# VH-VL binders against q58766, part 19

Target 1, 244 residues: q58766
Amino acid sequence: MIIMYAIGIGDNKEEVLKAYEKLKEEGIEVELIDNPKLLVDKLLDGEIDGAVRGSLSSSKVILYLRERIGKFYRASILKNPFTNGIFLLSPVGIDDISEDKNERIKDKIRIIEFASNFLKNYNIKAKVAVLSGGRLGDLGRNKVVDETIYEAEEIVEHFKGNVDIIHNGILIEEYLKDGYNIIIAVDGITGNLIFRCLGLICKIPGYGAVILSDKNVNFIDTSRNANWERYYNAIKFLIGGDFG

## First folded at step 5 (VH-VL)

Design s37 (framework fv_ogalvibart)
Fold by ESMFold2-Fast, scan of step 5:
Structure s37 (fold): chain C 244 residues (1-244), chain A 118 residues (1-118), chain B 107 residues (1-107)
Amino acid sequence: as target 1 above (244 residues)
Amino acid sequence: QVQLVESGGGVVQPGRSLRLSCAASGFTFRSYGMHWVRQAPGKGLEWVAVIWYDGSKKYYADSVTGRFTISRDNSKNTLYLQMNSLRAEDTAVYYCARSYFGRPFDIWGQGTLVTVSS
Amino acid sequence: DIQMTQSPSTLSASVGDRVTITCRASQSISSYLAWFQQKPGKAPKLLIYEASSLESGVPSRFSGSGSGTEFTLTISSLQPDDFATYYCQQYYSYPYTFGQGTKVEIK
């Protein structure tokens, strides 16, 4: 069958058009869509196989996605500096998970399920690491840290035997060295801060944020104010999992 | 202070039904996974069923799948086990127990005896 | 299902003895193993979780070790209160499974 991809075009037109022309030079034809609802409708109705938000309004695209598919989460796709593979970091949206402890645990469980399913599309085995605010040896020193440790341990217990999953405290650098490719942050604020440090300060290559839901939706959320390489790389990722 | 109290056990004929209850007190019941574990007279421990803290996940031992149903009411701090199509081999003391973030069964009830006999 | 096998099924010991009970899993369970003590007519009591972590309120003479498929519970200096049946239990995957139990009896 015919495989079709689209990039949303709103503001930042010059950079979107540069990405479009570069893709076309490589034999990859994408549709440019300037309407948020139309982009979402074409994707969810199966008229296109994958979509990148591009420079369309984030609030409008996200709103319409929620109307069509309900609750979803986001995970940033980042290149692992130790392994050169990719990893998913989630949650990275403040609104993606609940501040209520029990609902937050449910949200993280759903994120792990959906992220693992997403990686299967690229023949990548899920290896999940759940972050907490301290080391296991810190138990008893601080109530807030203890709560994050207990939360992480409950999530690990939920998946043991079904998913390759570990909790080893706050040690994100050790998880990445060991090839873990789904990193679950303590909360949305923490995940967003980690993303900003790794992606914006340390300049770790990234491919945008994927939508995680009970429906397998090939959608990547990108910065509206991105250079053309970002849009180009997001499409290349959707097409074949191009991690270079 | 932290306590689990089972009730509903008794003598029942094969093929009949029985419902067990477990009343929790002294902790935030809604935050814990809850299990049923049984022990036949003179035998070891056998895990029966689990219900996740929010009721979203349930798992059963193969020996009871399709016959037993675990449920909970977080507003009443109560765990239940509905036992249908009872067999002689279901005769056991039934314990409820909580799990807590990597600590399985850190608190147990005292058990309730179920005897399936003609 | 994961099978848990304890050895020995019964052991006789005297107060002050070092007691060792072993537990073997039919497949790797990482460190997701707990040890329980049960006295006649009573509910079991958690002693050790995550293979080697001592539960709060449990005497320091109890210790656990092992990972993967081989696990050990040790009582360094047996006390009168320790004569009981001990069970290992894997919580790596559902269904959860227990060992057959080890009865520690007075010599």
Scores: ipSAE 0.000, ipTM 0.413, lowest interface PAE 16.7, mean pLDDT 86

Design s38 (framework fv_ogalvibart)
Fold by ESMFold2-Fast, scan of step 5:
Structure s38 (fold): chain C 244 residues (1-244), chain A 118 residues (1-118), chain B 107 residues (1-107)
Amino acid sequence: as target 1 above (244 residues)
Amino acid sequence: QVQLVESGGGVVQPGRSLRLSCAASGFTFRSYGMHWVRQAPGKGLEWVAVIWYDGSKKYYADSVTGRFTISRDNSKNTLYLQMNSLRAEDTAVYYCARSYFGRYFDIWGQGTLVTVSS
Amino acid sequence: DIQMTQSPSTLSASVGDRVTITCRASQSISSYLAWFQQKPGKAPKLLIYEASSLESGVPSRFSGSGSGTEFTLTISSLQPDDFATYYCQQYYSYPYTFGQGTKVEIK
């Protein structure tokens, strides 16, 4: 009778209820919560081991999270089609990183640190790839692309000797083939477009977007209009790697 | 074509100073990291120093730290190595090399010989 | 400092032979390894970077493999132009360090 995990339920009731029933068939008990503040409070007060936003209002859930834990980032959890493991893709939203160059570098450094700690909870060794807008051999052709290359190299230099980290341009498919499991996009627009192509067009299995912060917050953000499999997969991920 | 040309080598006595230059042409010098690598007669390669594309970061081998200074002039497409307090064990061919920021060396100069002897 | 050790130090081979050179790092260097070829009196020439990436203009008979601490350079069919000394080099951590070299000589 113990409810360890919760799914937020709002406008997309049919799909959330379908996920709930599928989990129940597998002996997994989840609580359905229709109030954004209550979901956040139960999770952060330790009454729930993990939570999925489900179909609740994104803006309200994010607001309450920020009030309780402060600054955080998000990374999409996707299955690597070459290795059958997982990888994290970040940033994946407009509000995740700064538009200011120096603050954006700091944001990406913090994302890598928090993502590495997240994977450590699952006994996964971090392998970080930093994307840029072009190939190294094309340096000097376009000032905007060059800035993305300089930014990526600054980040690599920060972690040099301490983390398995690489920058070799735009070659995301090669990074995934080589087992890199933290992929840092150029910006939130780029990350979101990559996510939409892989997750929504190619239908690569995904587990939602995990919260990356200095606190252990077992929370996954999901699309309000997702199919039931997205909610189901997010809960299964939380359970399979739950490190309270 | 892409070229690196070293100059400034020669014979010097122990304790004295020498400055090496490396002239770059055929590429956007300001966009690349630059290194000095040396090779003593009949020995293997030893990395000496690096300078980032904008001069913001510099690193040295322990054997030369405090004695050698790497610098660059992006307006003149030239790399320098100021070598102070020279020792017999500094005798080597000195190569300049281009890198992507600080990584692998894709282009090398032909080297300049420095002989430290009394 | 990261120590790079090559094996063998000297290798005798004939034209057409498959040649393998090993490089070992004293600690994990991920894929931050390059291979260079050096002929007497000449500067080193880049062959392989990032452990397995072939430099532009280098013949396809050269290949690299490995990650972490163990790396190999393979020449699938040795040509006369390939008799030279080969060096591995890590660029994972400062100071950068080279192996002692492997001399490939005519058998």
Scores: ipSAE 0.037, ipTM 0.611, lowest interface PAE 7.8, mean pLDDT 88

Design s39 (framework fv_ogalvibart)
Fold by ESMFold2-Fast, scan of step 5:
Structure s39 (fold): chain C 244 residues (1-244), chain A 119 residues (1-119), chain B 107 residues (1-107)
Amino acid sequence: as target 1 above (244 residues)
Amino acid sequence: QVQLVESGGGVVQPGRSLRLSCAASGFTFRSYGMHWVRQAPGKGLEWVAVIWYDGSKKYYADSVTGRFTISRDNSKNTLYLQMNSLRAEDTAVYYCARSYFGRDAFDIWGQGTLVTVSS
Amino acid sequence: DIQMTQSPSTLSASVGDRVTITCRASQSISSYLAWFQQKPGKAPKLLIYEASSLESGVPSRFSGSGSGTEFTLTISSLQPDDFATYYCQQYYSYPYTFGQGTKVEIK
């Protein structure tokens, strides 16, 4: 079986081409695709095994994915500074989960299922941590915090016995120290802020955002204006789970 | 093939009404916000109205607020503009254009339909 | 409302020239600016979005730059097909507003 990967090329061509040449120097040949629909179609029709959006239009690629596979979620792939492994952070977009409490719980359950399946492709055992807005001892102090705690506890109960899952409140640093590799944020705003602090301010290495769905879609979303190393690292991750 | 086709333009007297349609094909219409943009003969582009992908939000230019109503039928892949109390200054080619959810750049436009308001 | 002002309103150029068109917003619009090309009798065509991102299928001689209140569209080596009217547009806030247009014509 021949394994093939592609990088989307739209704008920012110099950086995409630098990534392409670096991969080629290492014996890794990838296809450069300049059409958003073609990239999605080749991936979903099985003509390629994985794709990085590269510098193609995010809105067009996401639209074509949605047309083909329906509802999906996104998770940022970040390096765990304590373990040197990776972890997934989700949700990271406001529109990824419902505003309705019961539907939001179902969305988070689906995210956990899809993220666990994604990690299986890399022989990584899922360890799930669900964030809330406080500690268990804070119950009764604030209704909004209480709701996040109850939501997290309901999610943990759903998976207990089938998945390694924990809720230890807001303590994200303890989850990461203990090697948890699927981190479920309170909501999309919270997830976005965590990502931006860790990835853009603290410069924790990142590998793009993976698409989480009921189908095995080997796709990483990258910034259009990224440097070549970001595109290069995303492909290396897709190929062998290589996080340097 | 992604297409937007406007219809319903024509000559109409001041103070009367006219309804424009825009038929979409070749893409998932319900995923896109839709806009109306107009251009008076020999003049520049003027944004008229938007309707979000699910119909939940609508916004209008001040020049048409209270007179024009934007709507959509996602089951028919069709956008509408109901124009009431028409004025001579509403004379223009009316284009429909798409944007993701209603908040992105206009990547696809229709060919336009001419509305002439004259007595 | 955010006012968009283009400069110049018209310019005359020769094939091979570098052409620059400026667009100014009355308040900061971050990078929510698009550039369109319009030929007589035709609908506008998107060239640049998010101030500097080239739309798929648009020749690389077109480029955009700027953020906040001042933006530029540059055509590095003008071709016969580039004689047209160009519009900037902000999509930072409703109502969306266009510049008055810049007509690029043969010298």
Scores: ipSAE 0.000, ipTM 0.393, lowest interface PAE 18.8, mean pLDDT 87

Design s40 (framework fv_ogalvibart)
Fold by ESMFold2-Fast, scan of step 5:
Structure s40 (fold): chain C 244 residues (1-244), chain A 119 residues (1-119), chain B 107 residues (1-107)
Amino acid sequence: as target 1 above (244 residues)
Amino acid sequence: QVQLVESGGGVVQPGRSLRLSCAASGFTFRSYGMHWVRQAPGKGLEWVAVIWYDGSKKYYADSVTGRFTISRDNSKNTLYLQMNSLRAEDTAVYYCARDSYFGRAFDIWGQGTLVTVSS
Amino acid sequence: DIQMTQSPSTLSASVGDRVTITCRASQSISSYLAWFQQKPGKAPKLLIYEASSLESGVPSRFSGSGSGTEFTLTISSLQPDDFATYYCQQYYSYPYTFGQGTKVEIK
C-alpha cells in the first residue's frame, strides 16, 4: 500500500525544498505540486492521502476547495506551551463565521463538532473552551461583553453531557494550563490576532491551519512565506500527529 | 422524543386575526431558533418568519411583513404566530420548524395546521 | 432576495431509475442548501444539508452535490417509497427561500 503526501510549491521555493529534503532524509516521500487545482483534485480524488498548501496561491486553493467540498472552517494548530500537546484555535479566517448572531452560534457549534472529529483521528480527547470578552461576574457592565458571555454559555449548554466543554470567560491562559485543546475565539478577527501574537511574536510552534468540515479532508493550510519548519511540521502532523 | 405540534388553525374571514401555537417537546427549546413555513393548497413551500433562540431577533417574508408577528415563550416551550389583517392568499397549512444548531436549516417539523381565509 | 429555481418541475420515472433534480440560486449561497422530501398530506422531511451531507436515517441512494449557484439531488436507484415532491432551500441569508418543487411520479 503506498501512502502519499503532497506539498504545494509556488513562490517560496527555497523553504518548500528545504522541508522536502528534510522529510526525504527521514524516509518520508512527498510530491511537489505547482498547480493549485491539481493539488486539490489529487487530494479529493484519493490519489494523495494528505496535502499541505505550501507556497501556492491561497485564494486559488481555497476557491477550488470550496467548489469541491462546500463550506468549511479553519483552525490553527499550535503547540500548547504548558502541556506540550497541541490545541486548535478557531475561527482564524475573517470570513469563516457569520456576523448574524444566530448563524454565528451555529458556526461555532459546527466548528466544535468538526474539530472534535478531527482530534479523534489522532486519538486525542476533545476538551473545548469557549472564549468571551469577560466573566459571568462582569454581566451588566457592557452590552457587547454581555453578548459574548451569553453566546458562550449557550454553546456550553448545547454540548453538556456530550463533550468536555467549559466557558471561563476571557482566561485563555487558564484554559491552556488546564489542557483544553479546542479554543473557540469570539470571532475571526480575535482568533487571527491571538494566532499572530502566539505564532508570529511569541514563536509558539505551529502546524498550519487545518480545514474543518463535515468531510474528512486531510489538508493543512500554510502561509506562502512560512519557514521550512512549518511545511515540515504540517506533513509530520498529517502522517501521525507527531507533536515533537 | 423530539416533537413539534401546531394548533390554532381554522376558518377565518378576511381582515380578521388568528394566533397559531407550536408546542415543543423532547429537546431544549430555549436553545433553538424557530421558524414558520407555510404551504398553500397544491403549491410549494414558503418561508414565513424566524425568531432567534432568545427572542432578540425576528425576520419576516415580505408577503407578511407588518401583518404577522412571531413570538415565543421559552418557559412554556411554545412558539406563536400572530396573524393580523388576513387575506385570501394567506390560506395555507402552517408548519413550525426547528432551526438546527448543526447547520441543518429545518431538521424537525410539526404536522401542520390549516388556516383557511374565506368569506 | 435569493431566488431558487428547480428543474424539472415534474418528472416521470420507474422503479430502479436514476433520478437527478437540479436547483439554481440567483446568487452564490456557498454550500448552504438543503433538500427536502414531501409526501401528500405530510410535513417535509430533511434529506440533505450543506449541499451534500446525508441526514441520519436517510437511505444512501440519496446524494447531493454542488456549490455556489448550481446544485443537484440524485436518487441512484428509485424505490416505490421515493415517489414524492422534492424541494431545495437556501439558508445562506434571510429571507430563507425554497425552490418551486419537483414532483417525481410513477411512469
Scores: ipSAE 0.000, ipTM 0.413, lowest interface PAE 16.3, mean pLDDT 86

Design s41 (framework fv_ogalvibart)
Fold by ESMFold2-Fast, scan of step 5:
Structure s41 (fold): chain C 244 residues (1-244), chain A 118 residues (1-118), chain B 107 residues (1-107)
Amino acid sequence: as target 1 above (244 residues)
Amino acid sequence: QVQLVESGGGVVQPGRSLRLSCAASGFTFRSYGMHWVRQAPGKGLEWVAVIWYDGSKKYYADSVTGRFTISRDNSKNTLYLQMNSLRAEDTAVYYCARGYWGRYFDYWGQGTLVTVSS
Amino acid sequence: DIQMTQSPSTLSASVGDRVTITCRASQSISSYLAWFQQKPGKAPKLLIYEASSLESGVPSRFSGSGSGTEFTLTISSLQPDDFATYYCQQYYSYPYTFGQGTKVEIK
């Protein structure tokens, strides 16, 4: 079959065009799409194999995705500085998980299932780490921290025996050193702050945020005001570039 | 300082019942899963039962299923083991152990001896 | 049920010796394994959890390693206080199961 990828082009046209030109220099042609609904429709109808939001309106693209596929979650793709492979960080949006405790646990379980399936498309074995707000030795000191520990332990119990999964408290650096490649944050605020520290301050390479759903959607959400390298890296990820 | 103190052990005839208690102090009892582990004289350790921190889940070893019932009272910081239809093979020192539910045991009581004998 | 097998059942050692105890699970338990020390007439004491994590307050001469089905507990330089029985325990699935124990006794 003909393999085709697309980048959305709205505002910030210069950066999208620079990414397009760099990809073309490497023999990679992508379609530029200037309509949010058309980008979503072409992807979900199977007319393109993968899409990057590019500089199109986030609110419009996300709205059209939700209309067509229903509920979905997002995970940021980041390069692991210890292993040189990639890892997924989720949730990274405050609207990605429920405010209700029991539904939030179910949301995190679905995120793990969808993230594992996403990595399988790239022949990457899922290794899941669930974050909590403290160390196990802190249990009983603070009700909010305790709740995050209970939630993490329930999720681990759900998957034990079927998925490589662990909870070791707040120790994100140990998870990454040990090669865990699906990191479940306490909540969307926490996940987004971790992303901003690693990606925007520490400049750890990133490939955008993937859409996680019960439908196989090869879509990367990236900032509309990003530099060309962000769009370029997102397309390279979708094509299956070498990540270490 | 964390303390777990078992009580209720003693000599009992086969077929009778006995209730063990474990009084917890020095930590937030309601936040921990609790276990019972036993050890027959001169033998190794055998896991008996667990109860989740909120009492919502309970699991038992096959050897005691249908005869023993684990329970807790978080308002009194106390763990219980109701032992019915006791058999000679239930003779053991019974330890209560603190663990995060579904996890390892980080603190143990001193044990209480149960002797099932005619 | 997951069967835990320890070897040796008994070992004789001198103060200052390096001691290694092995534990084998009948199926993979990932890293969900703990090691306990028990002295005569006393309750067991946690030494190692999650196969290799040293419990707070436990001397650094104790270490654990392994994953899946093969695990080891090492005492790098045996002290008089270390003559005891050691048990491995899996907490991967219910029912939880212990090894039969390894008695470390003086030579």
Scores: ipSAE 0.000, ipTM 0.498, lowest interface PAE 13.3, mean pLDDT 87

Design s42 (framework fv_ogalvibart)
Fold by ESMFold2-Fast, scan of step 5:
Structure s42 (fold): chain C 244 residues (1-244), chain A 119 residues (1-119), chain B 107 residues (1-107)
Amino acid sequence: as target 1 above (244 residues)
Amino acid sequence: QVQLVESGGGVVQPGRSLRLSCAASGFTFRSYGMHWVRQAPGKGLEWVAVIWYDGSKKYYADSVTGRFTISRDNSKNTLYLQMNSLRAEDTAVYYCARDYFGRSYFDYWGQGTLVTVSS
Amino acid sequence: DIQMTQSPSTLSASVGDRVTITCRASQSISSYLAWFQQKPGKAPKLLIYEASSLESGVPSRFSGSGSGTEFTLTISSLQPDDFATYYCQQYYSYPYTFGQGTKVEIK
């Protein structure tokens, strides 16, 4: 009868240990696990209630997760600077989304479904915004941009009537001002770059990237080279949805 | 710059057919969804039909389903409405309107073409 | 089908007046609402899209608000060019539907 959380420890040991010490000061004890497979197995076998990748190898942890639960996606959890609530940004993994247009549309649809269900755990109503590469007035000027607009419109059409969902082009700042809390990036590269700008340069509070799947998995992915606050915030979010 | 010009309207007897055209210029026609909207004399606006940018999806108002067919030729920048089994209640000014993709708001409208179905 | 109802059907106003037109949807349409202005013998002109976004070239005296089922178009200081019929329109689901129109007449 234990309620246990774990942080993976590989490289960047000082920052992981600092997070561990800060959590312990608050009465939160976590297990440090230095083996990627063991972290995944303990979580999925129910030996621990939640896990943060910490500084373990991303490729190895992702591989073991796929082996156990199949296809999943990632969404970064960030504080909205305009509303002070949270929003999810996805995809943020380079390998999360298909390069094939039709499969990519299906991937984004699944991301929206799983992200909406994730927010329900915290009693938050989903408000979905789908990004494209330009403004609507840019249609016809660039074929690649047009393709992103068509893709976004197909996704919005799929959910109309069931979910609060819009497409208003590339205007991410307008989506956030209006309180949208699930932001779908064009692809994993763009999502990762947006995350790095907001989280690493602008220092917007973040809680790591949650995994999105049809399985119940309490797992947050973190940057391996993060400061201690990133690991600390991820655990705090996982245990009680602490948005700060 | 953006222009939509309807043609093909006129006076027809009930039960006959008529084909409307909408010639588009000043934008990349193949990238936009297109709609037909009508307005009976002295009445409000009624949506008729939509065709998506690539022709992959078409939707119709219940009042015209089975009688009207929307189509487009992206190589000619032209939208069409084939109207069969015309009724007196189809009398209206018919507007074409462009829509981002085929599922958004109407930012440009044509001038309209009058269709009168009289017996 | 989603029914759109406007209020009032007709209003009389003077230049400089603040006028308000309301549009009600029979079910939630989120923010998928547009407002159009139509003058006799002319095609409708887009004023507002996405409930509150002002179309390029439209004077700032026009504004839209609302979400879900209740929407409002406001003209803050009525000008002579504003006497026209106004329509709301939902583009949330097919078939697209318009309100019956509101005629703004000179008092």
Scores: ipSAE 0.005, ipTM 0.531, lowest interface PAE 10.7, mean pLDDT 88

Design s43 (framework fv_ogalvibart)
Fold by ESMFold2-Fast, scan of step 5:
Structure s43 (fold): chain C 244 residues (1-244), chain A 119 residues (1-119), chain B 107 residues (1-107)
Amino acid sequence: as target 1 above (244 residues)
Amino acid sequence: QVQLVESGGGVVQPGRSLRLSCAASGFTFRSYGMHWVRQAPGKGLEWVAVIWYDGSKKYYADSVTGRFTISRDNSKNTLYLQMNSLRAEDTAVYYCAREYWGRGAFDIWGQGTLVTVSS
Amino acid sequence: DIQMTQSPSTLSASVGDRVTITCRASQSISSYLAWFQQKPGKAPKLLIYEASSLESGVPSRFSGSGSGTEFTLTISSLQPDDFATYYCQQYYSYPYTFGQGTKVEIK
């Protein structure tokens, strides 16, 4: 049978078309879909094997995904500059996790479970690091920072003995140097800011944000205004985990 | 001066109770996690319990779980260890220690208070 | 629970010697390890935290290294004041656990 991938096309048509042409040169079948609901329906009904949001409206695609599969999370796929492997950064959206402390802890636990399962598809062993808002020696100085530390410690305790997991405060650079490949940000705002600094300012290669859920969804969320290389890389990643 | 001063140790019979106190001075007590560590005569160090800066979390060694209760009063700068159902194997010097958070790095210790459980 | 094992349990050394003490964790603790010195009748004193960070006021002849499951404390040139018992401690997870101790005594 034929393996089919799709890219959503809305605005930014030139860049999507450049990605389409490059993929075609490599023999990769890509369908361009200009309707957000149709992209979601074709993917979830099994008519296509994987999808990239492309330049379609994020709000509309996310709405239709939620209607079909319920609650999901997103993780940005980034290249680790110290190891040359990939790592997942989550949450990266303000609506990805709850503002309620107990529900937020549950959300982060679910993210870790789904992210670990996602990496298994690429034969990558999960190594999880949970961020907090301060250094380890800062406990007791600020209530808000302390709450992030306590939350991180609770998540680590939940997985001890079952998953390679650590909390080393705010020290994201140490986590990455040590090869941790699932990085849990304090919240969606923090995760998105980290992504923007690494991906948009420092130009670390990225492959979009994968959907993390209890459903098997082969979908990458991309920036509406990305250059063609971002759409191309997202499809290449879905096909074979090509992150070189 | 940064100081921890322990009190409440003594000789007690098996099955009885004893309460230890640790008075803190010279630092902002309410901002630090606090621990109890014990050492039996001629033996090594054994971690006993922790209480977080605001009292929200407490953890215990398996050997004392269900028998000992750690608590604190931040308004009095005092840490407590309530020891119930005491056994001969609880005989030790009990140290109060301040955690330089997340490091297990007990940067300030009390002088220790001896608890002897003997009939 | 994480078990901490030190080696050797006792070592005899002379002033000026380079002394190395090893600490092994039963599972990975990353860098969440502290080293303490204890003299008879005294409370323990912090030497090293986060596996390799020297505590303020501790002489530079003390150093720590390692990560994961294997850690070492090194005294580059042993001084008379260094004859004591040394303990490693993991703080990766509760319950916190100490090694059994290494006694450094005069040869």
Scores: ipSAE 0.000, ipTM 0.395, lowest interface PAE 19.9, mean pLDDT 86

